# VH-VL binders against Small ribosomal subunit protein uS7c (rps7), part 16

Target 1, 178 residues: Small ribosomal subunit protein uS7c (rps7), of Euglena longa (Euglenophycean alga) (Astasia longa) (p14760)
Amino acid sequence: MSTRKLQKRKILPNDSIYNSLLVSQTINKILSKGKKNIARYIFYKSMQNIEKIKNENPLDIFKKAVDNATPSIELRTQKRKKGQISKISIKTKLERRNKIALKFIINSAKKRSEKNIIQKLQGEILDAYNNTGAAVQKKEEIEKSKSPVNNNKKFISKNKKSKNKKQKKRLKRKKNIY
Key: E = the ipSAE of ESMFold2; O = the ipSAE of OpenDDE; V2 = 0.75 times the mean of E and O plus 0.25 times the DockQ between their complexes.

## First folded at step 7 (VH-VL; framework fv_benmelstobart)

Design v5 (from u1 with heavy chain S56Y; at its last look DockQ between E and O 0.14; V2 from the best seeds 0.00; counts 0 for: pae E 12.9 > 2, grease 19.5 > 18.9, placed apart)
Fold by ESMFold2, look of step 7:
Structure v5 (fold): chain C 178 residues (1-178), chain A 120 residues (1-120), chain B 107 residues (1-107)
Amino acid sequence: as target 1 above (178 residues)
Amino acid sequence: QITLKESGPTLVKPTQTLTLTCTVSGFSLSSYYVHWIRQPPGKALEWLGVIYYSGYTDYNAAFMSRLTITKDNSKNQVVLTMNNMDPVDTATYYCARDYYDFRGYGMDVWGQGTLVTVSS
Amino acid sequence: DIQMTQSPSSLSASVGDRVTITCKASQDISNYVAWYQQKPGKAPKLLIYAASSLQSGVPDRFSGSGYGTDFTFTISSLQPEDIATYFCQQYDNLPYTFGQGTKLEIK
């Protein structure tokens, strides 16, 4: 048997404005290494704009957006593979799920048609908050492959979400025109 | 005002099933996890389990065969069911909330607790 | 299960004294430690989370430190209203577990 030193887990500091590790992780994923100050500006400005639009706590809006974009399949697959019970804490499981949802939100935001990345990110977060948009659609696509329950209800819900997304996208394009 | 309130029977006979309801106010069950914890008289706190915003649960393995936690978001209620009660299960039972940041703020608000006595 | 060994089990101190309570985890739990105050007949009150972060509305005479397995809770200047039992709690791994408690008395 080999003897190894126990290594402590690394800690990413909470962000300075919301005191949130989720926000820190989000900022780290927005841009490549070395552009962290620009990534902070993009994220915090998006949150400020969201607050102005919604008149609500933007961190709570962001957390709901992340939740709506989080696929449940990763958690279920882990429990099945481990058998009787999962010993990984709630906080560690959430960390893994957040990483997936953050990827969906950021990548989907980059593909949006708004003028700049701040508007793209705020738009994707607001859509995900409303349980719509490309990030949530990606989450739904993953869950459909492993979620056969009530296919009729799921089909009807998906069609309503797609229609609402298309309508919102058209309105945003017209707003940008003038 | 943020509150959690435990309600249910305070006296249970051995072998009976305990059902406790945690009624929450001032926050959404879609934004917080809810834990159940108990404290036998004069003893340390024991964590029983948690229900996530999605409705999935995790339980303490020591109690898992006897525990069920469910919730109804529309009624702002989280329900603990514990089968086959024994006098050693006599304790004050608490529900407590946990914030949706994965670092968490600990269990920041607790209910006042309800003493459940299991006797004769 | 992760054991949280709290020391001392009881402590007497005078008003104005610095009070220190320690917890040792049976394995590395990073900073996933909370500290609670519990007065008789009352629910626990969260004081410290993430080993060192002060809960909102808690007086700054309370503090915490530590990482890995060794954690310290401190009251910098004991007040009469601080009479209580204090618990550490880990939330790194399930089941979440608590220290045995430290009963703090004023002499």
Scores: ipSAE 0.000, ipTM 0.508, lowest interface PAE 12.9, mean pLDDT 79
Fold by OpenDDE, look of step 7:
Structure v5 (fold): chain C 178 residues (1-178), chain A 120 residues (1-120), chain B 107 residues (1-107)
Amino acid sequence: as target 1 above (178 residues)
Amino acid sequence: QITLKESGPTLVKPTQTLTLTCTVSGFSLSSYYVHWIRQPPGKALEWLGVIYYSGYTDYNAAFMSRLTITKDNSKNQVVLTMNNMDPVDTATYYCARDYYDFRGYGMDVWGQGTLVTVSS
Amino acid sequence: DIQMTQSPSSLSASVGDRVTITCKASQDISNYVAWYQQKPGKAPKLLIYAASSLQSGVPDRFSGSGYGTDFTFTISSLQPEDIATYFCQQYDNLPYTFGQGTKLEIK
């Protein structure tokens, strides 16, 4: 019985500029190939541009954008015994839901048509702030899913193989961000 | 000065609906979450629910069926509605702000609270 | 729901004494704990957040420590104005939950 070592929750410090955990999490999400300085530059420049455009606190704008993109539920894939794949809705911690929102914002930003990643991120954040854009649409799609909310089912991911494929896909996705 | 103030009826009959308004000043509802908490006389605090920037809400499951929280950012008001009140719901009701940025920093400013008595 | 077990329920101490209150969570909640002071007839006041961070304007005689499941609130030197009920709270997961409270009196 492989005693899954309870991975000690690593405490991520707040960012140095805005003193925000949200910002730190976002920078980490932008991070590609270990280039943290580039990720910081991208985020902070986007925020500066937003501040100039809106003439408001860019952190507040970003917080609202994240909130607008935050789904109320998480969809998880459940493999049923007869090879049937079903999606189940799970109510997760707000922190987890926020992480999903960040994922939506960053991934949607990358798909935008603007010339550079700073403008893409800026654009997606502003759209999300206005409750528009691809990130918010993704949220809405999840929420419209009529999947039964099963609060109690501990998804025991039995299949070791699917974790490796997700990790490999995660590694490949990280390589294609820049 | 940053303030929250609860207002509404202080006496409610059983089975009736309670409506409380939290009026805020000195800050914007677009920048803070607002929680509702209650405290029966001489008892511990009980979290009821929260309203986020977007107006999305989360509720304590114990009250989900009869609790609604709404807000109007332009009016600086958050409204709590609780149906089918019972004497057991007699408590001081508080609204409090939370500056959430992926994690909470605690509820840093509270209203003074309003005592609501449910009695026939 | 996450249970916060607070102890003791009441304590009496003298001015200048060191006072310690403990709170135990039913699961690992990292450092997502706040401590509040509530004086009679008043709303709770935030003293400590993130288990050990002092809220702005709060005297430095108040402190908090802990991580995971066990948390401690301390008053290094009790003052007369510190007569109140103290509560711990977790904000790791919804619903937020509070401890039962500790009523602090001065001898």
Scores: ipSAE 0.417, ipTM 0.784, lowest interface PAE 1.5, mean pLDDT 87
ESMFold2 (binder alone), look of step 7: mean pLDDT 91; pTM 0.933

## First folded at step 8 (VH-VL; framework fv_benmelstobart)

Design w1 (from u1 with heavy chain R103W; at its last look DockQ between E and O 0.07; V2 from the best seeds 0.00; counts 0 for: pae E 17.9 > 2, placed apart)
Fold by ESMFold2, look of step 8:
Structure w1 (fold): chain C 178 residues (1-178), chain A 120 residues (1-120), chain B 107 residues (1-107)
Amino acid sequence: as target 1 above (178 residues)
Amino acid sequence: QITLKESGPTLVKPTQTLTLTCTVSGFSLSSYYVHWIRQPPGKALEWLGVIYYSGSTDYNAAFMSRLTITKDNSKNQVVLTMNNMDPVDTATYYCARDYYDFWGYGMDVWGQGTLVTVSS
Amino acid sequence: DIQMTQSPSSLSASVGDRVTITCKASQDISNYVAWYQQKPGKAPKLLIYAASSLQSGVPDRFSGSGYGTDFTFTISSLQPEDIATYFCQQYDNLPYTFGQGTKLEIK
């Protein structure tokens, strides 16, 4: 009696530069509400800077950064089920894992003290690649506390604010790209 | 590895149109943007304009009526066109790539420049 | 247009000296300042961006500081190969503008 809709899930195409689903997911996560061209610019510029600094394939660096920032909570729940096949597809499990790590990386980058968002994202990715930085810290905190990322327990953290004037000027220049 | 090279005529007569080509190597014009800058002999650098990775442009208002910047990503070329040249336009013309000025950085790699003399 | 005013216009110093060049913007440009080195007959080379960030491959004797309207560029120990003209550049607003330059010479 259940009617299944023909397309439950929108297909997210790979990004045009690295041909990577992970990159497409990252770009969608950086900004919201129709700012996708700005998000693409931010991410691709961060990746180009990373390539310049490390002289290595920046996609490989980014993949390792994401792995290092991925909490094992959902992987551990999969392993605790013995004798049962998972009812969630492998692709859906990977998407959930990446989403958590991407959230940590992007939110941690926004809180960094560098002068602009490109440098912030670049620095957080490089720190996570080296298994350090605030995103990895958040991942380690969750694994130590064994808390699900979606529970409603209260958390206290200190935030640093950037000057509104600097943010306003950066947004104006980003609009000129488009 | 990353290079930009300006090419085109080095001598132009007054009223003629200057066309300069910046040929890039080691990076994609789909991911970077290119500025044009000039330096009259013994004078300060003057920013002329930029073409963004998307193909949109911004120009210095002082030159805007005479400038066009275009690109062809498949040919790795950025083309500057400046109409109605005058002897005061005699300068060394540079192209420079910029990853950072879109988001708050400087121009990190410059071409060697080409001197354009405008005289009859 | 934002004007960038450098001081001094020229400077003579000895090898090993500390060299300081200043640049004033006609309005607040946050930290959107770059510093370039230009040797005679050569293209400018980016040394410092975002007022204080050292470009890759640039010796660490070069440094920059400042925020708002007042910016400083420093060579901690002058080397013979540092003889050049130095320019500040703002990239906060279009058109991007350069200082008039500081010609650095050896005594």
Scores: ipSAE 0.000, ipTM 0.439, lowest interface PAE 17.9, mean pLDDT 77
Fold by OpenDDE, look of step 8:
Structure w1 (fold): chain C 178 residues (1-178), chain A 120 residues (1-120), chain B 107 residues (1-107)
Amino acid sequence: as target 1 above (178 residues)
Amino acid sequence: QITLKESGPTLVKPTQTLTLTCTVSGFSLSSYYVHWIRQPPGKALEWLGVIYYSGSTDYNAAFMSRLTITKDNSKNQVVLTMNNMDPVDTATYYCARDYYDFWGYGMDVWGQGTLVTVSS
Amino acid sequence: DIQMTQSPSSLSASVGDRVTITCKASQDISNYVAWYQQKPGKAPKLLIYAASSLQSGVPDRFSGSGYGTDFTFTISSLQPEDIATYFCQQYDNLPYTFGQGTKLEIK
């Protein structure tokens, strides 16, 4: 039984320029093939451009953009009996919803028509800031989905019971070896 | 080995069109921008234009009306076309790669350059 | 267009000397500056990027500093093989622009 070492959740530090966890999270979302310096360059250059364009604090602009792209609910796929797949709406923590927003912004930016990734990211952030663009549209699509909000309490309880049953079985097996 | 090599005519008559080809090796054009730069004899470097991954281009405004840059990723070639050449356009022409959108490290590899003389 | 004013235009120094070249931008360009070395009859070679980052394979006697409008390139101990013309370049905005160059000679 491979004791999956609980990988200590590496606490992501704040970024060094804006002292923001959000910025660090964004840089990690931009990150490809482990090249963190590249991701930093892309993000910071985009922010610098935004600052020049708006003549405002780029971090404030970015925060507002993320807020505008943050959905109020998360859609999860639930497998029902007989192989039917249904989407359920779950109210998740704001932190998780923000991560979803970042995903929307970054993925939408990549699909834009601008010539380079810096301009694409800059464009998507500015559109989101103005409550427009593909990232915001994705948010709206999620929110329009009339999927019944399943109270997470029942799902967490079943998974906890299953984990507890597996742990109890593991403990019983260990006791029978001695 | 990573290389860029400029090829084309070294002598052009006034009003004629210059066509230069940059052939690259050791890397993919889908992963790097390619710039064209020229340098008149004994003078400073002058940026002409760039071609991006998508094939989109940006040009120096001073040359926009006369300059076209294209590429074929499958052939590993970038082509510069400049119309209405004048003796003032006499220079060594360089192509150089850039990974600007990811690394921002500037133009890290250059061709050897080709001297183009415009004369009657 | 962003102008890069480079100084001096020419410099003569002895082997082992500290050499300093400056470049001033016409506007704030953060740290988006590169420095190139060009030897006679050769293409430019990238030495410094992001104003202060040393390109791979470049000797550590080469360095760069600056942020905003004022940038400095330094050779801590001049070597005979360093005879060349040096150029600064901005890549903050298009079109890319270069300094006028500094011709470095050894006494």
Scores: ipSAE 0.010, ipTM 0.595, lowest interface PAE 9.8, mean pLDDT 85
ESMFold2 (binder alone), look of step 8: mean pLDDT 92; pTM 0.937

Design w2 (from u1 with heavy chain S31R; at its last look DockQ between E and O 0.02; V2 from the best seeds 0.00; counts 0 for: pae E 17.5 > 2, placed apart)
Fold by ESMFold2, look of step 8:
Structure w2 (fold): chain C 178 residues (1-178), chain A 120 residues (1-120), chain B 107 residues (1-107)
Amino acid sequence: as target 1 above (178 residues)
Amino acid sequence: QITLKESGPTLVKPTQTLTLTCTVSGFSLSRYYVHWIRQPPGKALEWLGVIYYSGSTDYNAAFMSRLTITKDNSKNQVVLTMNNMDPVDTATYYCARDYYDFRGYGMDVWGQGTLVTVSS
Amino acid sequence: DIQMTQSPSSLSASVGDRVTITCKASQDISNYVAWYQQKPGKAPKLLIYAASSLQSGVPDRFSGSGYGTDFTFTISSLQPEDIATYFCQQYDNLPYTFGQGTKLEIK
């Protein structure tokens, strides 16, 4: 009955292999818009390689890698002590935190020196799983340099925007490698 | 029953444009990739390019300047266009499907192939 | 481009023999290797994918192994119908590339 415009987009479906929203979000961030099939190939090949190297469940490895690269900046407020309940607040905070970690992992992977993007991504995921590597270093630098007050979030956004532009230029110039 | 069938001219003159159609049955082009591969007589297979289910493509650099792959999902057709044909392009041309999954399956079903001869 | 060097280029063996064909990649390709059988005048038929996984409907006398750069394809007991040319292929990175082939004949 109501034809109101409530949202610009639909909820992103889980990926078809791991049934994971986190995996779907990761695939969407790997490459430019319109290259989702290539992004799926890159991610799933990286996960297959990780499974063979570690002989462990690669989804569990990836989840731990993301957790290790996740900064604490989104945990400053919890308003559910005295009968106040909001599902939206919890999911939004978790998804926002994971999105930051995904950007750290993907951007750091692109800067690595391995032979191709699949090897770069698997290397960064494995390093983050072991609580090391450039993505985790970036998370640690942000946590070390910041107060828990709201203005730290604005500063982080500016730095990420600048870094993403530099990586986009580098990746575009490397397009002929693939 | 999964099939791919290549169709188009079997004789092409030098400098002309080759157009081959791969007609698929028993699977959806919205879920599988289709590759084009050729085999010159008595020689190894050469990969030409792939079209993904989204319609995005990747081409072998040796052929990028004259190769185009397109598709029509509703007609179950993938079309190869190769400009400026030369006698060295004489080969059997195949289309093959590829299904990406966590384990990777390679090119599991191939068409029967069509021999294209390039001569005056 | 990743080069796939296949050995030997031809092979003659008796029915019942164990046959081994090798393929070496010019760089680490993990397990992304497929093996194909091609009979005269026909398209390649996929036998093995992911270096060691048997394609559905392929007899279990065919097998594969390897990881990284060195790969092996084996027919445990050669049958008369196995006369063909066999190719390895990498699918780790584009362009996909194929070995030169091994022509298998029976004595």
Scores: ipSAE 0.000, ipTM 0.455, lowest interface PAE 15.2, mean pLDDT 78
Fold by OpenDDE, look of step 8:
Structure w2 (fold): chain C 178 residues (1-178), chain A 120 residues (1-120), chain B 107 residues (1-107)
Amino acid sequence: as target 1 above (178 residues)
Amino acid sequence: QITLKESGPTLVKPTQTLTLTCTVSGFSLSRYYVHWIRQPPGKALEWLGVIYYSGSTDYNAAFMSRLTITKDNSKNQVVLTMNNMDPVDTATYYCARDYYDFRGYGMDVWGQGTLVTVSS
Amino acid sequence: DIQMTQSPSSLSASVGDRVTITCKASQDISNYVAWYQQKPGKAPKLLIYAASSLQSGVPDRFSGSGYGTDFTFTISSLQPEDIATYFCQQYDNLPYTFGQGTKLEIK
């Protein structure tokens, strides 16, 4: 039985400029083909532009943007018996939900129409900051897809009722045999 | 000066609803999370819930059914509402700020707390 | 919920002594631990965050260490003003949870 060595969660250090874990994680999400310097450049330039536009701390703006895009739940696919796939809503760790938000922001930024990736990222961050944009929409979609908590209470009650009905039928059959 | 101050009734009857207000000064609620924590006399601290920048909330599951946290950024106020109070809910209630950055930095500034007694 | 088991529950030491408090988490929480000082009738004060980072304005006699499940809080030289109850807290996962506290007294 291979004792899977619990991989020590490598703590990602804060970035050197903003001293922020969020920034470090964002840079890593932007990272393509191992070009970390380019990812840094893209992010920092976007932040500089945001700072100029808003005349506020760009980190605070970005944090708020991420928060606005952070879903309250995570949707997971559950395979049910007979090949049925259902989506279930799960409350996951805040960090995990924030990472999902970051993914939404970065992916949405890439799909924007601006010519430069810096402008795309900047645009998406600002939209998210204003509780708009594709990233926030994705969040809202997830939250709306909250399958009505199927009152599994009704399914449990139906199964209990069916079991009780079957038991009552069995008891009635036994009484009719004597 | 950065301050948080809890205000509200100090005496609540059983089954009644507690409403506490945390008024903040020296910082913006748009830049900090605000937590509610309580401490029964002589006991450990208990985390109740948090309100985020967006106004979204997370609660301790133990209180989720009877706890609500809201805020008004423009008024610099966070409000805690807790229903169906019981004597076991007697505690000092604190609000505290958190500068969250994908991880917490701890709750760096606390209110002085307000003792709420639930008694018939 | 993540349990934080703090030890000891109470401690008596002399001025100038090295004081050590430990906190054990029920699961791996990386370095997402804070330490608080609470004086009687006062709100908790943040001393250490991220397991080992000293909060601004806190004396350097206070320190923290640990990663994963085992964490240590240390006062290198106990001062009279350090009489308080100390708490560890995890903020890796919701709900945030606190240790039971350590009441520190001066002999």
Scores: ipSAE 0.714, ipTM 0.853, lowest interface PAE 0.9, mean pLDDT 89
ESMFold2 (binder alone), look of step 8: mean pLDDT 91; pTM 0.933
ESMFold2, look of step 9: ipSAE 0.000; ipTM 0.449
ESMFold2 (binder alone), look of step 9: mean pLDDT 91; pTM 0.932
OpenDDE, look of step 9: ipSAE 0.630; ipTM 0.834

Design w3 (from u1 with heavy chain V50Y; at its last look DockQ between E and O 0.15; V2 from the best seeds 0.00; counts 0 for: pae E 11.2 > 2, placed apart)
Fold by OpenDDE, look of step 8:
Structure w3 (fold): chain C 178 residues (1-178), chain A 120 residues (1-120), chain B 107 residues (1-107)
Amino acid sequence: as target 1 above (178 residues)
Amino acid sequence: QITLKESGPTLVKPTQTLTLTCTVSGFSLSSYYVHWIRQPPGKALEWLGYIYYSGSTDYNAAFMSRLTITKDNSKNQVVLTMNNMDPVDTATYYCARDYYDFRGYGMDVWGQGTLVTVSS
Amino acid sequence: DIQMTQSPSSLSASVGDRVTITCKASQDISNYVAWYQQKPGKAPKLLIYAASSLQSGVPDRFSGSGYGTDFTFTISSLQPEDIATYFCQQYDNLPYTFGQGTKLEIK
């Protein structure tokens, strides 16, 4: 029985500029292909721009943005007996929920139409700060899914309908070959 | 000077609702989480819940059904509402601030607390 | 809920003594532990956060250590003004929970 050595969770240090763990976590989320310096540059330049625009502490703005994008629950997929997949809402640690928020912000930023990644990130942070933008919308979508058992029946029915439609299309294709 | 101060009734009858107000000074509620904690006489501290920058809240599940925390940043006030009070809820109630940055840093400033007695 | 088992419940020591209090968590909580001092009739005061970080303005005779499940709070040289009840607290997961407290008295 391989005693999986409980990997000591490496404590991520605070960033050097804002002395913030949030910033460090964000930079890590921005990180692509191991280019940490680029990720830092993107984040810090975005923050500088935000500071100029708002004339406020950019860290406070960012914290508020993250807070606005942080869902109250996490949706987890539960495999039920007979191959049925259900989504259950679980209240997870705030840290985990903040990580989800960061994911929403970064992914939403990447999908924005601004010319460069700095402007995209800046834009998404500011929108989130104002409780708008795609990241906040994603949060709201998750929270709306907490609505009772009745909507899960609709999702199961749509997947059954889609499977039945695919099966009917396969059966029709087989009938046309003969 | 940074201060938090709890205010409200010190005597509540069973089944009644407790409303406490935490008034803060010297800092902005937009920059700190605010916790509510209680301590029965001679007993350990019990965490009740906290309120985020945005006004979102998390509660102790033991109290979730009867506890509400709200705030008004412009008034520098956080309000705790607890329904269906029982003598077992007799405690000193504290509000405390927490600088939150992806994780908490502990509750660094506390109010003096207010003793709430639930008695018929 | 995460349980914080604090030991001892009470302690008597002399001025100048080294005092050690321990707190054991029911699960791994990394370093998300705070230590508080509460004097009679007063609110708790934060002394240590993140298991080992000294709160600003707190004397350096106070220290904390630990990671995971086992945490230690230490007063290197007990002073008369240190008479209080001390509490550990975890803030890794909700609900936040406190230890039972250690009442410290001076012999």
Scores: ipSAE 0.629, ipTM 0.835, lowest interface PAE 0.8, mean pLDDT 89
Fold by ESMFold2, look of step 8:
Structure w3 (fold): chain C 178 residues (1-178), chain A 120 residues (1-120), chain B 107 residues (1-107)
Amino acid sequence: as target 1 above (178 residues)
Amino acid sequence: QITLKESGPTLVKPTQTLTLTCTVSGFSLSSYYVHWIRQPPGKALEWLGYIYYSGSTDYNAAFMSRLTITKDNSKNQVVLTMNNMDPVDTATYYCARDYYDFRGYGMDVWGQGTLVTVSS
Amino acid sequence: DIQMTQSPSSLSASVGDRVTITCKASQDISNYVAWYQQKPGKAPKLLIYAASSLQSGVPDRFSGSGYGTDFTFTISSLQPEDIATYFCQQYDNLPYTFGQGTKLEIK
């Protein structure tokens, strides 16, 4: 029998350094800026710098950063019907949510003020690891639609507020000024 | 060299809480799902739940109210906790690994299993 | 929950025979099917994943086919060491579910 059905799952080899599918998926999303070798260099150099800063396993740091930026609600995939969505395996549902987090991290990194893309990416990953930063802010904006206790729905710019977002949200809830 | 080993009590009284530990070797818990599955004597396998590399879990809805799966990556351990045990829960309990990507590899390595008997 | 109905529940065959086991899912699960071998007192061993892909280290006398709801597992030439119970499993949707098993005996 043919394995033709497996080809539809867009088989992606694990990356060569961390042997991680998540890393390969991240590198592919960076590819929108250029060739894959440049994307690999950007990502691996960011990870090397993170390891120097934290003295921890940078893959574990990255996985926690992605988890912190992953929304708990399932966002609709364009053009999918309910019946087709119910056929999607649990692994596919989890990877869709992780892809959202990867989009948040990469897009937020590109908008940062650091001097180069490597520093931008490492900064966003470290912020997300600490459950702060613009990627986590975007995730929290999505999840606020599920919270009846949050009476202040004013959008706060993700770019300039990332480093203090968690603390500002807690202070706003205590002050009763809204 | 890849192994999973279930450990914990083999005899539990009704209403008590079962705690089983899956100790893994030869692979990283940051790279694989770990599932818990049980097999009542002479019956089909029943999937209980899994834990993802991030610590996120999904459970079989039939057991969800009394089932907790946790892990400690540094200790290479995945822990199953199941409350309010009943004689019907008598089974061999397995942990098994599954590769964490969207490719469908199935549960490729299983532990040897541990028989848990629930009786007075 | 997706039911996996496996047939036959038992069978007996001679060494060298071609053996076929079927599994039917209660809904379309595309190709998210695995087949396991379980010997008495042992954990299941993965043989086939994605309906038709052979797991590394598994002899090529084992094969699988199917898509949607109807799946087939085949041993092309039965060997004495193939005495076991064989299970299908779907992993398309939660909860993952298993067939009731097929006990294979040698005549």
Scores: ipSAE 0.006, ipTM 0.544, lowest interface PAE 11.2, mean pLDDT 80
ESMFold2 (binder alone), look of step 8: mean pLDDT 91; pTM 0.933

